# VHH binders against D-aminoacyl-tRNA deacylase (GEK1), part 11

Target 1, 317 residues: D-aminoacyl-tRNA deacylase (GEK1), of Arabidopsis thaliana (Mouse-ear cress) (q9zpq3)
Amino acid sequence: MVTLIVATTADPASINPAAALLAMPGWTAGPILPPDIKSFSNKQTRVIQHDRSIVKEDDLDLRWEEATGEVVDEVIFLSRHTAVSNRPALTVHPIGVLHLKDGESPPQGGKPGWAALPSTRIGPWFRLLKKMAEAHGLVPEFEITLEATHHGPITNKPTMFLEIGSTEEYWKRQDAAQVMALLMWEGLGLGGSEEVGKWKSETGKRKVLLGIGGGHYAPRHMDIALKDDIWVGHLLSGYSLPMEDPTQTKTTPGENYIGGNWRQSIKAAFEATKASFPGGEILAHLDHKSFKGWQKKAITEFLAEESINVGKPNDFT

## First folded at step 22 (VHH)

Design bb5 (from aa4 with S30N)
Fold by OpenDDE, fold request of step 23:
Structure bb5 (fold): chain B 317 residues (1-317), chain A 122 residues (1-122)
Amino acid sequence: as target 1 above (317 residues)
Amino acid sequence: EVQLVESGGGLVQPGGSLTLSCAASGFTFNDYALAWYRQAPGKKRELVAAISSGGSTVYMDSVKGRFTISRDNAKNSVYLQMNSLRAEDTAVYYCAASEYIDESGYTYWDYWGQGTLVTVSS
């Protein structure tokens, strides 16, 4: 079983961390993935390098398995991050397109209504990244954040993105690239240390965060994710929870049905999260402050109907 | 609590003017892009105008030269000055806020107001 790290030469925030990682000892040239994707091998880790958009190369896990016969355990994508604030940031996040409905075209890969299996490493690596960034003097210049689920590509195995942002200047930062490389190096145990973020279904802490609500960076969910031994699944920002105001929709008076694709989104996110964490205790955390009263009520009722457990911050211990 | 509260809507004659306001609270306003959307009866919601955190603006073609979006970070507010109003401008106008924009310019809207009705009629 192997871990795939995917980089693209089309993005300095992608290729620089990959290059920094490849500069570390133990790498050898691997096979070429058809038609022209380069690869490198170190123990159970593979670095894949292409020259296309990072969000448009689908099914790289399956493609690798088909080409090499190796089983892929997880996929880690390296990418640049953009933000409205343009502030420097290092980010970790799951992928999926839960903000769009069937028939809509996603601008950044994936498919509408789809949620990838979240890598079990999201929570642990987020915490590790924060620690490393601090140790290497990137903080407070760089914010260390999670991102809500919001783009592709399509994958079939547990997946996460590692991103450097948020402008061209910061995409090219070598110190940031080095920290990302070290994160991968340490996190995957390439240097001989114990890998970080391996899921244990039968032992240890098994609480898994499913974030519902908030902004893109989901600060309230992030606070929970900073807690030791907390695992992190999907995070659904407000844009992934499209809800129709019943007072504005000509719905039949008395029907408590809230329109929009928010139910499907939560369900997809939950199922994907559950699949990545077999035996885990999935706890949905609601960012209450980000919801209107009628939204919160609807979501709470839906979670109950779906037998999804709700957790308050204090439940994540 | 996160809130976006629109105001300023109402009935106006063709050729008239209105100023919409949106008061925001509960999030870091300066870090968000802001927009006005509108939805006319039987039509899809459409972007009218948007303003970045840095003050860059974009407008739908039909409102260029007539509408002006602006923001006041000190007041956590965004405005839409609407001049030379037309019947086709009749819609519910919504304020929206986004913390994230992708490299292509696609904006992910985190928060929405409840909307304010603008009716342009003689």
Scores: ipSAE 0.882, ipTM 0.940, lowest interface PAE 0.5, mean pLDDT 95
Fold by ESMFold2, look of step 22:
Structure bb5 (fold): chain B 317 residues (1-317), chain A 122 residues (1-122)
Amino acid sequence: as target 1 above (317 residues)
Amino acid sequence: EVQLVESGGGLVQPGGSLTLSCAASGFTFNDYALAWYRQAPGKKRELVAAISSGGSTVYMDSVKGRFTISRDNAKNSVYLQMNSLRAEDTAVYYCAASEYIDESGYTYWDYWGQGTLVTVSS
């Protein structure tokens, strides 16, 4: 069972962390993934380098299995980040395109209404990345943050993205690439230490964060993710929760109905999170200040209807 | 608390003008892109105009040359100057905000205002 790390050669925020990781001990040439994609092996880790758009390379996990006979346990993508602010950042996030409806074309891969299995490493590696970035002098220049669930590619195994942002100057930063490589080196236990962020049967019953609402960088959910022993599933920002204003829907007085795909988004994210964390205690954490009263009421009633437990910050201790 | 509060809507004659305002709070305004959307009865919500954190603008075709989006970072506000109004401009206008845009230019709008009604009628 292998961990697949995916990098693209045209993206310095992707290939530079991969190159920094490959410069560490223990790598040997691996098989070539069709068509002509080079790979490298170290223990249970496989690094793939290719020159195509990473978010549109669907089913790389299945294609690896078909080409090699090795079962993929998880996928980690190395990529660049862009932001409205252009501020430098190091980020970790799950993937999915919950903001799109059937018939819309996803510009960044995936498929409408779909959420990948989230990597169990998202929470633990976010905390580790923050420590490493601080220790290596990247803070406060780089913000160290989670991102809400977004984009593809389509994957079939637990997945996360590790990204460097947010402009060409910062995508090329070698010190950031070195920290990302160190994160992978230590997080995967390649130097002989215990790996970080694996979910095992004895890990069950620990709290798993399902983030509901807020902005793209999930500030309220990040505060939860910084707590010890908190695991992170999907994070649904406002764009993944399309809710129709009830003043534009005729309803019988006393009915609690609002339209939009927000129910489907929450359900898909919850089910994917549950699948990645067998036996885990999933707690939906609401960014209350990001919702109007009618939205919050509808969401909390839906969560209760679906038996999805709500957690306040103190419930994550 | 995140808030986007629209104002300035009302009844106006065809050919008239209105200025919509949206006051923002609860986030770092300078780091956000802002937009105006509108929704007429029975129609889907549509983008009217957007402005990046750096001031670059985009407009739907039917409002180009008539509407101007602007922002005032000191006042955490975004505006829509609407001139030469037509009956088809009648709609509820919504302010939206986002901190994330992907490399293809797709903007992920996280926050929405409650809307302000603009009615263009003789």
Scores: ipSAE 0.696, ipTM 0.866, lowest interface PAE 1.4, mean pLDDT 90
Fold by OpenDDE, fold request of step 23:
Structure bb5 (fold): chain B 317 residues (1-317), chain A 122 residues (1-122)
Amino acid sequence: as target 1 above (317 residues)
Amino acid sequence: EVQLVESGGGLVQPGGSLTLSCAASGFTFNDYALAWYRQAPGKKRELVAAISSGGSTVYMDSVKGRFTISRDNAKNSVYLQMNSLRAEDTAVYYCAASEYIDESGYTYWDYWGQGTLVTVSS
């Protein structure tokens, strides 16, 4: 099994970290995939370079498997990050499109209602990234954050994004690229150390965070993710929980039905998370402060109906 | 607790003016883009106006020149000045906040207000 690292040549936040990683020892040239995708090999890691938009490259894992015969167990995408604040940031996040309904076209790849398998490395690498960034003097200039689930491409294997942001100036930062390269180097155990974030289904701590609510960067979920030995699945921000206000809809008197695709979103996120963490204890954490009373009630009831366990911050120990 | 509370809605005659206000709390206001949406009965919710953290604005075509969105970071508030109101402006107006925008300009709205009703009628 191999890990694919996907770099986009036109994106400095993508190609620079990849280049920095490739400058480290042990890399050899790999096969060229159609149409013109270069690859490099080091142990069980493959670096792929393509010149298309990263969010539009669907099924790269399957294409690799077909071309090489290698089984892909994980995909890591390198990308630039944008934000409203434009503040410098290094981010880690799962992918999926849970904020759109069927028939809608996602602007950043994927498909409506879809959640990728989250990489098991999201939590551990987030913590490792924070440590590395601090050690290399990137903090406090760069914020180290998680992002909620929000875009593609379509993948079939566990996936995460590593991003540098949030403007062109920061996308090109070589020091940031170096830290991201080191993260991958250490995280994948390419230097001989033990890899970071490999899931063991029957051993160790098995608590997995499913974040529900909050903003895009989900600070309250992130606080939990900073705890040692906590695994991280999908994070659903407010935009991934479209709920219709019952006071604004002509609902039949007596029906406690809350419209919107929020149920499907939670279910999809939960199932994908569960699939990535076999044997894990999935705990849904609600950002209570981000919900209106009627929203919280609806979500809580739904989680109960679906037998999804709810965890408070203190339950993540 | 995150809150967006709209105010200023009401009944107004065609050609009249209203100013909507949205008071925000529970999040870092300055890091968010803000918007006004509206939903008329039987219609889909639509973007009326948005303002970035830096003050850049966008408007739907039908309200250009009539509506003005502004923000006051010191007051954690966003406003919608509505002039020359028309019957078709009748809707519930919602305030929204987002801390994330993608490369294409697509904005992901994290939080919403309860809405304020604007009725334009003679």
Scores: ipSAE 0.878, ipTM 0.939, lowest interface PAE 0.5, mean pLDDT 95
Fold by ESMFold2, fold request of step 23:
Structure bb5 (fold): chain B 317 residues (1-317), chain A 122 residues (1-122)
Amino acid sequence: as target 1 above (317 residues)
Amino acid sequence: EVQLVESGGGLVQPGGSLTLSCAASGFTFNDYALAWYRQAPGKKRELVAAISSGGSTVYMDSVKGRFTISRDNAKNSVYLQMNSLRAEDTAVYYCAASEYIDESGYTYWDYWGQGTLVTVSS
């Protein structure tokens, strides 16, 4: 089974880490996929380079399988990151489009209400990236962080994004690109060391974080993800949990209906996380301080109704 | 302990003015974009004005020239100065905050206030 690494030729935060990785030993040319997607092979790893927007290239995993006969085990996208603050960052995140509701703008790839299978490597590679960035002098200039689940493209295999942000000058930073390449080199075991973050359901700690609430950079969930041996699934920020204020909703007296797509978001994220971690213990971790009382009550009751276990910080140790 | 607390709403006559305030806490205010949304009776919530972390502003067409959004990073506050008020400005006004904007310019609003009612009536 192969790991598919996807780079976009026009994005320096994508093509530069890919080029840095391809400069390491062991790469050979692979097939060219329609229309002009170049590929490279090293052991079980395949790097593809294409000239289209990553968020618009749905089903690249299945298209690889169709074109080559090789089964894809996982997909890793290399991309730029943007932010309100424009601060430099190196990020890791799962993908999905759980924020769409009536009156919202169209999504950035993917499809409404969908969450991809999260890569099992998100937690372990976040921790490895943090260590590598520190060792290579990128901290404190670059923040090393997770991002909450967002955007596409549509994928069918476990997926994550690795990103460099947050402006053109930082997207082009070769030292950041080198650290991302080292992350992939070490994380995939290409240099001969043991790979990092492969799910092996029969051994080790099996607790999987499902993040509920907080901001885009998931500060409370990052505290959990930094703990030894914690796996990370989907991370649902406030924007992925649209909840309608019950005092503003026209209902009959005595009804306790909380509108919005928040139930569907939690369920989609939970099911995708469960599918990526067979036999894992999924623990929903709530960023309690990011919720109003009525939101917290509704979410807690829904988690209980769905038999989704809640994890307090001590439950992850 | 994330909080967005609106104030300054009330009853005002057409042609009058109000200043709305939103006091923020529990996040690094300087890193966030801020916005005012409103929801009129029987209508969907709509963007009124937004201000980036760097101070750039956008406004809905019907309020341009009448409303001004501003921010005070020292007070962790965002304001909406509303002048020449009209009956159609009657709504609950909500403060919102976001730290993430994608490359297309779409802003992902994480936090919302409770709202403050503005009524424009003779």
Scores: ipSAE 0.616, ipTM 0.840, lowest interface PAE 1.7, mean pLDDT 89

Design bb5 (from aa4 with S30N)
Fold by OpenDDE, look of step 22:
Structure bb5 (fold): chain B 317 residues (1-317), chain A 122 residues (1-122)
Amino acid sequence: as target 1 above (317 residues)
Amino acid sequence: EVQLVESGGGLVQPGGSLTLSCAASGFTFNDYALAWYRQAPGKKRELVAAISSGGSTVYMDSVKGRFTISRDNAKNSVYLQMNSLRAEDTAVYYCAASEYIDESGYTYWDYWGQGTLVTVSS
C-alpha cells in the first residue's frame, strides 16, 4: 500500500512543500500518470505533481491504482489556504461537501452531500504540526489550525489536506514549506522513525472526534483534537448544518420537524468517519455555544435516533 | 453563546429610509466577514450586502447607491443603511457572519440572526 502526496505547480503553497520534501534523500522518479502527471517514489510514499487546480483533479487514488497496480492507502493534498482574517496559518483538514444539496455545484470541487474518508492522520499530524511549527519558530506568527469539512476533490481513500495560508505572501513562505515537508517526512516515517497516525484497531485509545457545530476553524473541537491519542474525523461547521427555523417554515401546525439537509450531512460525515476508523469509538462533540436552542435540541435528538454517541470534552481523554 | 440579533426593522413608506443593526456576540467579531441577506415571501434568500473584515464591501445590483453596509468592531455590530426604499425591498433581513472565504470568493456563512422584518408600503 502507498500514500499519495498530491501537489500542483499552479500553487506555491502546494509545490513548495512538495519540492522541499523531494529535496530530502531517498526519492526516485516514478511512473507518469496519464496524461502527463509526474511522480516520485520513496519507500511506500508517492509524490504526484500536476499543473491543474488541486480541487478539480478527481479520483487520483483510483487512477493511480489503475495505472500502477499499487493499492493506495491514503491521499494527502498540498494546497494554499485563504481566510477572512488573512492571518498566516498552517492547517490540516478532511474534505467533503456537506453544505450543498443535490443539484448544487461545488465551488471548490467535490460533490454535494459527499464526505471523503478522513485520513487517520488528521489528529496526530495536527498535533505534530503544532510541535514542529513551534520548534521551527513559526509560532506565534502562524496559527496552527484544523479546518472544517468543506471542499473536494473527489477521493475514494482516506484523505486530508495540508495547507499554508492565508495570503499570497504566506503561500510562498519557504520556512512554512519546509515545516510541511518535515511533517510529511516524519509523519510518514520516511527518515526511519515510526510513522505517525496509523490506525491500530486492536491497540491504544480509539476515541474518534466527530465535530458538530462551530465556525470554520472550530476552536472547541480543536481543543479536543490537541489531546493525546485523540483521533479526528470530520468537522461540521455551521454552514454544513443547514437547518430551517421551525417558526418560519412550518406548514403543519404542531410538527416539530426541522427542515434542511443537516441530517444527511451529519449522517454522511459520521459514516465516512466510521469507515476510516474501523473499531473506533466515534464520539460526536457538539459546539453547543454555536447553536440556538432549537438547533441543539434537534441535533441531539437526531444523534440519539441514529445511535451516535455524544461526547463531552472530558470524555476525550 | 453565539448570537446575532437584528433590529431596526419596521414599516416604512416608499422613498423612506431605515437603518438595520445587528449585534453580535460569542465569537471573534473582527475576524469575521459580515453580511445582510433578505428573504421576501415566496422567494429565495438573497445576499443584499457584505463587508469583509478589512471593510471591503459588495452589494447586490438592485440596492447599489441606496444601501450601505458598515461595521463597528468596537460595538461588535454591523449595520445596513437603507435609503430610497422600494416596495420590492420588503423582506425579512438577516445578519450573517463568516470566518472563511475560499479562493473564488465563495463565503461560508456560519452564523445567522433570526431576522428583522422590513415592510415598504404606501
Scores: ipSAE 0.822, ipTM 0.912, lowest interface PAE 0.6, mean pLDDT 94
Fold by ESMFold2, fold request of step 23:
Structure bb5 (fold): chain B 317 residues (1-317), chain A 122 residues (1-122)
Amino acid sequence: as target 1 above (317 residues)
Amino acid sequence: EVQLVESGGGLVQPGGSLTLSCAASGFTFNDYALAWYRQAPGKKRELVAAISSGGSTVYMDSVKGRFTISRDNAKNSVYLQMNSLRAEDTAVYYCAASEYIDESGYTYWDYWGQGTLVTVSS
């Protein structure tokens, strides 16, 4: 089974980390993925380079399997990050499109109501990236952060994005690209050391963060993700939890009915997280300060109904 | 606690004016885009106006020339000046905030106020 790393020549924040990784020892040319996507191989790792938007090439894991016969274990995308603030950042995040309804066209790939299987490496690699960025003098210039679950493309295997942000000047930064390459090199064990972030339910902590609420950079959930040995699943920001204000409906069917796709969002994120962490203890961590009272009550009741355990920060120790 | 508190709504006659205010707290205001949305009874919530962290603005077509969005970073506040009001402007108006914009320019709103009612009637 192989790890598929995806880059695009259309984006310096994507192709530059890939090029830095390919400059390290052990790479050989691999097969061409139809129609014309070149690849490179090193041990169980495959790098592919296409030339389109990183979020628009769906099902690359299945396409790799069909073209080569090799089963894909996980997918890692290399991409750029954009932000309202334009501040520099290095980020790690799961993907999904939970805020859109059927028939709506996602601007950045994926499909409405879908959450990909999150990579088990999100938490461990976030912590490793933070350490590497510090050691290489990128902090405090770059913020090192998770992002809440968002966008595509569509994948079928555990997936994460690694991103450099947030403007052209920073997308092109070679020192940031080198740190991302070192993250992949060490994280996948390509230099011979033990890889980082492979799920092993038999040993160590088995607690898995499911983030509920807050902003895009998950500030309350970041406190949890920095703890040793905590695994990170999906992180649902406020934009992934559309809840209809009950005072704006004249036909409320009861006190417990709150419209919007928030239930489906939580359920999809929970089930995808659960599937990526067999035997794991999934704890929903709520950013309480980001919710109005009626939202918090509805979410808490729904989590109880679904038997989704809630974790306070101390429960992750 | 993250808060967006709208004020300034009320009853006004067609052709009149109102100024809506939204006071923000619990996040770094300067790093956020702000917006006003509205929702009339039986209708979907719609974007009225938005303002980026750098001050760039967008408006829905039906309010261009009548409404002005502005921000005061020193007061952590965003405003909507509404002039030449029409009956179809009747709605609950919501303030929203976001720190994330994708490469297409789409803004992902994480925080919402409780709304302020604007009624335009004779």
Scores: ipSAE 0.646, ipTM 0.850, lowest interface PAE 1.6, mean pLDDT 91

